# VH-VL binders against TRIO and F-actin-binding protein (TRIOBP), part 4

Target 1, 110 residues: TRIO and F-actin-binding protein (TRIOBP), of Homo sapiens (Human) (q9h2d6r1778to1887)
Amino acid sequence: LNFKKGWMSILDEPGEPPSPSLTTTSTSQWKKHWFVLTDSSLKYYRDSTAEEADELDGEIDLRSCTDVTEYAVQRNYGFQIHTKDAVYTLSAMTSGIRRNWIEALRKTVR

## First folded at step 19 (VH-VL; from d2 with heavy chain R55Y G103Y)

Design e2
Fold by OpenDDE, fold request of step 26:
Structure e2 (fold): chain C 110 residues (1-110), chain A 120 residues (1-120), chain B 110 residues (1-110)
Amino acid sequence: as target 1 above (110 residues)
Amino acid sequence: QVQLQQSGAEVKKPGASVKVSCKASGYTFTDYGISWVRQAPGQGLEWMGWISAYYGNTNYAQKLQGRVTMTIDTSTSTAYMELRSLRSDDTAVYYCARGHRYYTYYFDYWGRGTLVTVSS
Amino acid sequence: QSALTQPASVSGSPGQSITISCTGTSSDVGGYNWVSWYQQHPGKAPKLMIYEVSERPSGVSNRFSGSKSGNTASLTISGLQAEDEADYYCSSYTSSSTLVFGGGTKVTVL
């Protein structure tokens, strides 16, 4: 029960598959959340206290994840989670943090 | 090992078209994209465009819009770049390079280049 | 889009450290962390040296490092060696979802 956790930002409106837009996104629409990666999902909360209280803000079902890849965002380090249902756009403060998340998420790709 | 094998040198007249091929090997072709970059003699690198080998969508440099067409053949892991209405200033070495699946990001592997000479 | 601005030439003696600048705008270098550097020897294809501002591909010497501040990215070559003599090009992703190269810098080892 050792989940990967950490702060990232997510766009509030998931995109539609299958092909991501070539348009980059502004950080002004990003929402910072505390993310928790499990075997089958990526959950996010307002903060770690919300996690403990099980106050879930959102969840990405990784069982249908088809790809995880870098994504161009302004001033941060973005990436997208591609599922059969939607494309989720996230960003990390550093390239290292993003790398760790992408690597972790790619292990769940089926 | 990743390899991008490009077609041979071409000599064309102004107004003609040229189609350069780039055969990829050593990796899963559809996991990446292909970008084309040219370099006129003694000049710098110029990005021409990009194509996703998976989705087939393209993005071309604005100055080449209408004259360039990039395609892929997944069955042969080959990318093609066609440039039409050639003129003398199109004389250059044309490189294909492996890029990201979704974007023109960076290019980690390059072909050896194809010289295209446009002359009357 | 116009090429990114690089110095035409930079020179140094063996063992020295040199820096090549790459100046763009808020729509490219300053807007995104997708700046790359390529080394090109005469008659050869370019070689990726740095990507995403400061990431180094496998096999590239740690003498090469990258950074960015504002609209200017920089490539630093430490411990300059004769084989480093080449042309160096920066590139950046743009807000138009395109790629733009710098004009190139000729590095001479004295």
Scores: ipSAE 0.637, ipTM 0.898, lowest interface PAE 1.0, mean pLDDT 93
Fold by OpenDDE, fold request of step 26:
Structure e2 (fold): chain C 110 residues (1-110), chain A 120 residues (1-120), chain B 110 residues (1-110)
Amino acid sequence: as target 1 above (110 residues)
Amino acid sequence: QVQLQQSGAEVKKPGASVKVSCKASGYTFTDYGISWVRQAPGQGLEWMGWISAYYGNTNYAQKLQGRVTMTIDTSTSTAYMELRSLRSDDTAVYYCARGHRYYTYYFDYWGRGTLVTVSS
Amino acid sequence: QSALTQPASVSGSPGQSITISCTGTSSDVGGYNWVSWYQQHPGKAPKLMIYEVSERPSGVSNRFSGSKSGNTASLTISGLQAEDEADYYCSSYTSSSTLVFGGGTKVTVL
């Protein structure tokens, strides 16, 4: 199977579901990574070379994913992955890229 | 077909309260939020606030803080907006609109509006 | 919170292209890509025409397009038609997790 891959950014620390008054206003915690979507997880690496070398920087377990939604971030186009363990905040450079990722990730929502 | 059915026009005295209802249909109520937007006669749109239909958390416009309360009844898929201590400048058409589940984002469906007239 | 700045009125002849500006600050239009445009005919509820700066909802004519540069968002109506005569409002998400509308622009088709 061919999985979706591409560049996005992720906030360093996953958080709890935010209230409407809590949004990301700083880019200081954003980290650009190469993301790889599998059937059960979203893995991210420093780059594609790191992927080939299996040098994983992080992984989001999508088996517990409950929702994937747009999220307000500055400059880029943000979205959040809601899991039973945490909420992960990501962003894409374009609305189209974000749409594609959200669509792909929502297929993993149970 | 998404529909937002609002309650009828209201006439109130200054100092009174008004509670407008918005019954949603044609979609899963808890998958979205409800925002309230008002428009004074001949004036522009003013955002009043937002409520999550799932979580029930709210965010109100600062100028209305303390006077407005938004609630939901998931059993009837109905949102409510109560505005207290009414003033003449609260006279407006009040719209409910479907919004994002977690945030006030954009509003893709609107009610027909409820005219609230405040006069002595 | 101050409303976003729109021109009071814009006019054009049928078939022409017109543009409506919506100017905010770095805390709203310039800070987020959550800018929307609404069309409102007299006595009617607003209708969503554009969201996220340039996204067009299903059913909205491709004559309507949106863009943003700096603190200014723009709505362009190409091939102006009589039915386009209406009030147009921009909106933006804010750093306070609120929404702010523009003052509105009356579009007249000559």
Scores: ipSAE 0.661, ipTM 0.902, lowest interface PAE 0.9, mean pLDDT 93
Fold by ESMFold2, fold request of step 26:
Structure e2 (fold): chain C 110 residues (1-110), chain A 120 residues (1-120), chain B 110 residues (1-110)
Amino acid sequence: as target 1 above (110 residues)
Amino acid sequence: QVQLQQSGAEVKKPGASVKVSCKASGYTFTDYGISWVRQAPGQGLEWMGWISAYYGNTNYAQKLQGRVTMTIDTSTSTAYMELRSLRSDDTAVYYCARGHRYYTYYFDYWGRGTLVTVSS
Amino acid sequence: QSALTQPASVSGSPGQSITISCTGTSSDVGGYNWVSWYQQHPGKAPKLMIYEVSERPSGVSNRFSGSKSGNTASLTISGLQAEDEADYYCSSYTSSSTLVFGGGTKVTVL
């Protein structure tokens, strides 16, 4: 069951829970992926062809999600998905795209 | 209706401390952070620091590091700011302001301010 | 960290548009999309007018708009009205995870 799809970037290493520190000493690289939201997870693929073939690049389990909120990043419009295990940092090209993704993710985890 | 109710005006002598309170109502207190901002007479706004109502962690302006303590009491939905070793140039209106839960991005609701006067 | 640079005053006649600049560095205004603008009438607390460069809180007139280019953010007030006469402050998130304000701009409606 797929609620929303689109291009975004994600940091290749998730942060540690329960929240990002006010000052972190580590930085990850941004990787662009095709994201697909389902009712329990956010899956991501190299592109839509990889999605059709079910060739995952990764998956975020939303069942343990505790918060989705804005996060300052350079160049783009960032947000975080907080889970019990990790904090995932994503970015969208515009604030409107970010807003729409945050809204969709919040509906899925509520 | 979101409200931030601050404690009343205070007059202090140099070397004393002041503790200003900020009682929040009309929203879930732990969903947001609280910043403190001061404004000396005829001057601009100066950010002092921030505290998470959820985690209780703080981030202070470098200029005030060591003189300021910000705390939270979730049972009363109240934030506190204590400024120690007061000087005459600490005379200002002190505002509390509501912001993002985790980060110091912007302040959408403000208290009415608390005048603190430091005089000999 | 130095205060952001704003003009000390800007004047306009009723119905005109005015623009207030806010100049920082690559470590604040130029580095992140978290620039905000506050209106302050004499004797009153500041009021948020614009956040995240160009976003308008509910209840703020669309006569207020924000933008950013490089290290300079701008607040534009269109259709200037007598009640717009106030002090205006910009603020920016910084690379040190702090916040700085501009020095303030007094807007006079002639």
Scores: ipSAE 0.246, ipTM 0.799, lowest interface PAE 4.4, mean pLDDT 89
Fold by ESMFold2, last read:
Structure e2 (fold): chain C 110 residues (1-110), chain A 120 residues (1-120), chain B 110 residues (1-110)
Amino acid sequence: as target 1 above (110 residues)
Amino acid sequence: QVQLQQSGAEVKKPGASVKVSCKASGYTFTDYGISWVRQAPGQGLEWMGWISAYYGNTNYAQKLQGRVTMTIDTSTSTAYMELRSLRSDDTAVYYCARGHRYYTYYFDYWGRGTLVTVSS
Amino acid sequence: QSALTQPASVSGSPGQSITISCTGTSSDVGGYNWVSWYQQHPGKAPKLMIYEVSERPSGVSNRFSGSKSGNTASLTISGLQAEDEADYYCSSYTSSSTLVFGGGTKVTVL
């Protein structure tokens, strides 16, 4: 299988999906994780050792994903994974890393 | 090919309202947002606000809050900007511009502009 | 004046390089990687030249490059040509989820 893996940060609490009304409810903190893309989900772990031991920190179900797109974050290169129930905010160290992740996630969604 | 067709020039009196249209073609309208930017004669660019073509949510420049309304009609792929209580310093070319689906980051395609003249 | 500070004018001879500055604050230019540059010829709509600090859209010459350091972004035009004579505006995403433009810089090719 064509997996993608790498370090990124994620806000520790997902947001709500966009709507006609503005929503600004965020007290989340960035947490660094080792991300592993599968054919239906984005899993994340403390590090690659935790991945080998299958000790998940979290998982985003991509079967419900509706969009993957850039998002402004301070000093890094952010993007969001939009799902039916939540919006997950991630951050990559470079614009190239972000672009490669967005492309990989979009391929996995459909 | 991406095109944003704006309505024609308008002449208005102070206190009136104006509604400018922006018809999009050559792309999936709901994949992007529309911003409105104006430019008074001989002056710089002023961002007025933004609307998502998919959700219809808006964000307006603070200076214009309460005087501007931006709307969309997805069945005609058209965005609208209405500016009320016009003053002579609202005389400007009004541009629509295509941007990010959700956020106001940059504008990759622009309409040709609509001159609105407000005179006594 | 606008929220972002640009020089009123910059000039150069054909073939030279010029640089236009755009100074904001930590709440806009310094805080986010969404700084863009627009070229505007008289009577025409603006054209996007640079987005996300240093990215060029398709069809824009690599003579145009962007960078930033601290609260100041820069647009550099190399190999200056007569058609580069125009007004140039920077813009930045802000912490209030709005966008601000600089006051504009008139570029004169001598």
Scores: ipSAE 0.201, ipTM 0.791, lowest interface PAE 4.9, mean pLDDT 89

## First folded at step 22 (VH-VL; from e2 with heavy chain D31R Y55W)

Design k1
Fold by ESMFold2, fold request of step 26:
Structure k1 (fold): chain C 110 residues (1-110), chain A 120 residues (1-120), chain B 110 residues (1-110)
Amino acid sequence: as target 1 above (110 residues)
Amino acid sequence: QVQLQQSGAEVKKPGASVKVSCKASGYTFTRYGISWVRQAPGQGLEWMGWISAYWGNTNYAQKLQGRVTMTIDTSTSTAYMELRSLRSDDTAVYYCARGHRYYTYYFDYWGRGTLVTVSS
Amino acid sequence: QSALTQPASVSGSPGQSITISCTGTSSDVGGYNWVSWYQQHPGKAPKLMIYEVSERPSGVSNRFSGSKSGNTASLTISGLQAEDEADYYCSSYTSSSTLVFGGGTKVTVL
């Protein structure tokens, strides 16, 4: 099942699951990928050709996802996927694209 | 409908403390944060600090560090702000406001405010 | 003293457009897309009019719009009406994960 696809960027190092302080800074780099949402994971690839060849760049297991919400970043329009294991930080080109992705991802936690 | 019900007006002497309550209803309390904002008579808005209703962690305005404590009681959906060692320049209307679950981005719903008067 | 600079007052005639500026630094207005605007009528609590620079909450008139360029955010009220007469405050997320307000702008409808 492939519910949604599109270009976004992700920080190359996930954050630790939530700490008492939300003021975290990281010298991580943004990496642009082709993202594919399934019913249980968010997979990402170099492009749609790599998707067809199943050549993953990475995967976020959404089965342990606890929250998806906006996050302040300098580039574009950021949001975070909170899981029990890690916090992933992504960004979309527009606030509308971010909104659509957050809505789609939140359905996996319902 | 989202509602933030604040406790009533207080009159205090210098050196005392005050604790203002903010009871939330109409939404899932732990999915948002609560900020406290004050406004002295005839003056602008001053952000005091924030608390996550989910994590219970706080972030206070630098000038108030050591004088303010913000707490959450999830069983009653109530936030509290205590300001200690009151001075006359603490006279203000104190608002609670609902914000983002994790970060201090914006405040979409506000209480009506609680007047705290500090006088000799 | 406020961290963000707003004009003390702005006036306009009914039906006209006015713009309120909000100037900060690269560590707040210029660094993040989390600038908000609040309307406050005398004796009332503030009301959120704009968040994330240009997003409008449900129930807020489309006569209110927001934008940002560099370290300066702007609130524009088009089709000015008598009920728009109020104080307006900008706010910004900061690099310290705090929030700062502007000093406020009194809008007068002539």
Scores: ipSAE 0.202, ipTM 0.788, lowest interface PAE 4.9, mean pLDDT 89
Fold by OpenDDE, look of step 22:
Structure k1 (fold): chain C 110 residues (1-110), chain A 120 residues (1-120), chain B 110 residues (1-110)
Amino acid sequence: as target 1 above (110 residues)
Amino acid sequence: QVQLQQSGAEVKKPGASVKVSCKASGYTFTRYGISWVRQAPGQGLEWMGWISAYWGNTNYAQKLQGRVTMTIDTSTSTAYMELRSLRSDDTAVYYCARGHRYYTYYFDYWGRGTLVTVSS
Amino acid sequence: QSALTQPASVSGSPGQSITISCTGTSSDVGGYNWVSWYQQHPGKAPKLMIYEVSERPSGVSNRFSGSKSGNTASLTISGLQAEDEADYYCSSYTSSSTLVFGGGTKVTVL
């Protein structure tokens, strides 16, 4: 199986579940990363070279994922991954890219 | 098919309150939110607020803060909008509309509207 | 929150292409890709025609298209038909986590 990979941005700090914030902050700090979706986690790296070198910057455990949904962010196209432990806010450059990621991630929701 | 069935027309005196209902069917109620939008006669659309059927949290238009309350009954898949301290300029058709689960982004299904007339 | 700015009216002949503008600010139209367009015939509830700037719901004619540049979103109706005569409203998510509508545009088919 080939893993889904691609560039996205992730918001600096994950939020606390379960209630999603109704307010988006204009001063949010986004970090661009190379994302790799496996069957149990979403890993992200500085770039594809970092992936090859196993230099992991972060990982989201999708085994505890409860929901994946669109999310309003300034510019680009945002979405959130809801887990039992935290809410992660991500952003894609196009609506199509976001759609593909959301669909792929929702397949991991148990 | 998705349907939003709204309560019937209301006639109220100034200072009174009105509570409009919106019964949802044809979809999982808790997977979406409900927004309320009103339209005065011959005027445009005005967003009033939103409520999540899953989380229960609300967000109201600033203009209506303190005067509007939105609630849901998940057991009956019904949303309610109460507007208090009614005045003549509250006369409008009030629509409920299905929206996003967590936020107010767009509305893909609408009720047929409820006319609320406020007059002395 | 003030309404988004739309022209009061736009007219065209059958078969022509017309465009309706929706101008906001960096706090709404220019800040988010959550612009929607609604069609409303007299005595009827609004109907969603476009969401997320340019996405069409299932069942909406491909004669309707949406775009955005800066603080201005646009709805284009190609191949204008008599049935397209209606009021059209734009809407946008705002930085205050609210939604704002435009003032509406009456489209007349000559």
Scores: ipSAE 0.563, ipTM 0.885, lowest interface PAE 1.0, mean pLDDT 92
Fold by ESMFold2, look of step 24:
Structure k1 (fold): chain C 110 residues (1-110), chain A 120 residues (1-120), chain B 110 residues (1-110)
Amino acid sequence: as target 1 above (110 residues)
Amino acid sequence: QVQLQQSGAEVKKPGASVKVSCKASGYTFTRYGISWVRQAPGQGLEWMGWISAYWGNTNYAQKLQGRVTMTIDTSTSTAYMELRSLRSDDTAVYYCARGHRYYTYYFDYWGRGTLVTVSS
Amino acid sequence: QSALTQPASVSGSPGQSITISCTGTSSDVGGYNWVSWYQQHPGKAPKLMIYEVSERPSGVSNRFSGSKSGNTASLTISGLQAEDEADYYCSSYTSSSTLVFGGGTKVTVL
């Protein structure tokens, strides 16, 4: 199993499935979560205590993931997880953190 | 190795069109995008536009909207840039450059350039 | 006319450090972390030196470093050498999902 954990932010509303018009204006807000990567999903929690209690805030099914790639956001270092049903936009505090997450997530996709 | 091989120099009259090719090798063509950048003699770099080899969508520089068409042919791993209604100030070296699959962020590999001369 | 502002020229003696500025707006340099720097020797295609503000591609000397503050990005060349004599261009991703270049800076090694 590919385990990775850490703090990131995610837009609280996922976007439409990926398409040529990937950038859209929305009313989504950034929410900070504790992310936990497994071999088939990216789960997120309020904090590590909520993780221990299995008290999910959300989950992204990586089995339907088609791509993981950089995405421009303001202030932080953003990336997107493209799935069949939605696109999820996340951000990390540094480019190194984002790079490590993208690399880990890409292993799960293919 | 990653290579972007461009078509040869061209001489055109005002009002004509030019189509420059950019053949990619050494990587999976559909995992990246191609930008076109031009440089007039003695001047700086000017971004012209971008095309995703994955989806075929394009973004063009506002100044060139309506005059430029960028296309791809995945069977030959080749990108094309066509500039219509040429003027003398379109005389430049035209570069293709590889970039991000979806967005125009940066260009990590460049072609050697294609000189297009537009003379009256 | 819209462009990123760079000094026309910068010079230094061998071994010195020089800095090239690249000033844009909150819609480009100030708004996103996708600022890049390219080196161009006479008669050659540009070469990527720095991407995403401060990231260095493999094969680029660590004498080249990048940073930004507000709407201004900077390229610093430490330990200046004759081979560094070239034109340098900054570029930035924009809020309209396009890219703009700076006007270029000629670096002269005295």
Scores: ipSAE 0.346, ipTM 0.834, lowest interface PAE 3.4, mean pLDDT 90
Fold by ESMFold2, fold request of step 26:
Structure k1 (fold): chain C 110 residues (1-110), chain A 120 residues (1-120), chain B 110 residues (1-110)
Amino acid sequence: as target 1 above (110 residues)
Amino acid sequence: QVQLQQSGAEVKKPGASVKVSCKASGYTFTRYGISWVRQAPGQGLEWMGWISAYWGNTNYAQKLQGRVTMTIDTSTSTAYMELRSLRSDDTAVYYCARGHRYYTYYFDYWGRGTLVTVSS
Amino acid sequence: QSALTQPASVSGSPGQSITISCTGTSSDVGGYNWVSWYQQHPGKAPKLMIYEVSERPSGVSNRFSGSKSGNTASLTISGLQAEDEADYYCSSYTSSSTLVFGGGTKVTVL
């Protein structure tokens, strides 16, 4: 249905939903991956060769996705995927790439 | 068509409080946040604080902490700003503005403003 | 005293290009890509012209462009027209999760 692929970075630990009063220095590390969007999940791999071999680095279940929205990060263009149990923080190299990913992912939000 | 309808002008004495309302229409209220911004006569814009229509949480400008309370009523799609212990230098136009659902990044739609005058 | 420094006034003739500067710190303009510009005509509410440094909202003329270098953001108005005469404010997201405005710049079309 909604098919999209591309390079992005993700924080290696998902978090609780953020608060506007929260001022903390994150210790999470950015990891670059090859992301593949399906109907029900956002899968990510080391590269497109790993995708072909189905060697998954991780997967975000979009069936419980409640929101996808911009998030301030240093230097790049960040956004968050909110699910029932966790918040995933990703970043794109340009605002256009982020916009296109947010648009595609928002189609999974009820 | 996004609209933010603010309550009418107010005249208050020093030491009183004022509560300004901001009724939203034309969009899903809980998908955005509301900021309050004031502008004293002949002066620039001053951000006062923000409230999430989704979380109900607030973030206030440090200089106003303790004097300001921002609330929402999702059943009427209305945001409120109350400023207490008014002084003459609180005389300003008070704007509500729609922003990002969670964070204070930018304001894409603004109310027309509410003039609050503090005088004897 | 505003948190962000703007020139008090800038003027230009119809058809010229003008640039308005907005200088902050590494904790705001220099640290994040959430810098915005607002136009305010006398007696009216501000209008968003540019967000996220260089993005134009739908319906804003492409004569308005934004950029950033270091701690300084810039708004450029090309092809200056009489209707551009107004006050212009920059704003920036901050590391304390707040927002600050510049002092404003009066643009005069000669």
Scores: ipSAE 0.108, ipTM 0.756, lowest interface PAE 5.6, mean pLDDT 88
Fold by OpenDDE, fold request of step 26:
Structure k1 (fold): chain C 110 residues (1-110), chain A 120 residues (1-120), chain B 110 residues (1-110)
Amino acid sequence: as target 1 above (110 residues)
Amino acid sequence: QVQLQQSGAEVKKPGASVKVSCKASGYTFTRYGISWVRQAPGQGLEWMGWISAYWGNTNYAQKLQGRVTMTIDTSTSTAYMELRSLRSDDTAVYYCARGHRYYTYYFDYWGRGTLVTVSS
Amino acid sequence: QSALTQPASVSGSPGQSITISCTGTSSDVGGYNWVSWYQQHPGKAPKLMIYEVSERPSGVSNRFSGSKSGNTASLTISGLQAEDEADYYCSSYTSSSTLVFGGGTKVTVL
């Protein structure tokens, strides 16, 4: 399987699903994870070893993804995955990484 | 082709209110925010606030808090900006601008502006 | 929400390169990669020239480029042309989820 993988951070907000907000948060509230993009979901793990062990930390169902857009975060490069259920906020270390992820994720938009 | 069609020029007395409209076309209205920016004669650009066409959330410049209201009508793809308690220093060209998607980090399309003149 | 600091005016001869600075704080220019630049000719609406510090919209000449260092963003216009004579405004996203503009710079082509 040729899935896109890589390190990013996800905003861990209290309660689920996350509530959309115009307000950005500090990086101290972010959690770094190893992300794996599959055909229908974005899975994330503590690291690649956890992936191999199938120790899933979280998953975003992309079957209901409606949009993927850039999002303002402090210092890093943020973006949001919009689903019918919630909006998820992620960030990448570089603009290029963010671009690649956004492009990959947009292919799953239905 | 993205277009933002603004309402015509307004002349108001001090203390009155003005409501400027901005009809959007050429794109999915609810996937973008709208910002309002004004420019007094011979002065620079001043950000007034923005509204999400998707969530309806607003954020206004602190200077205008309590005096400005931004709304949208998704059925007509129209954004509105109401400014109350007008004073002479509110005289300006008021622009609506399309924001970067749901938020308005930058403005890629602008209306032609609406002149609002406040005078006794 | 104090305005970003721009020089009042910058001038250059045709073919030269000029740079306009935009200085903010760690709460805006220095804190986020959401600096944009707008060109405004007399009696016209502003036009987006640069977004996200250095990204150029489709249709904008590659003579316009943007950069950022610390709390200062810069717009460079290379190969200065008569048509470039205009007012230029920088803007930045802020930590208060607002936007702020610079005071504007008048560019004169000698």
Scores: ipSAE 0.782, ipTM 0.919, lowest interface PAE 0.7, mean pLDDT 93

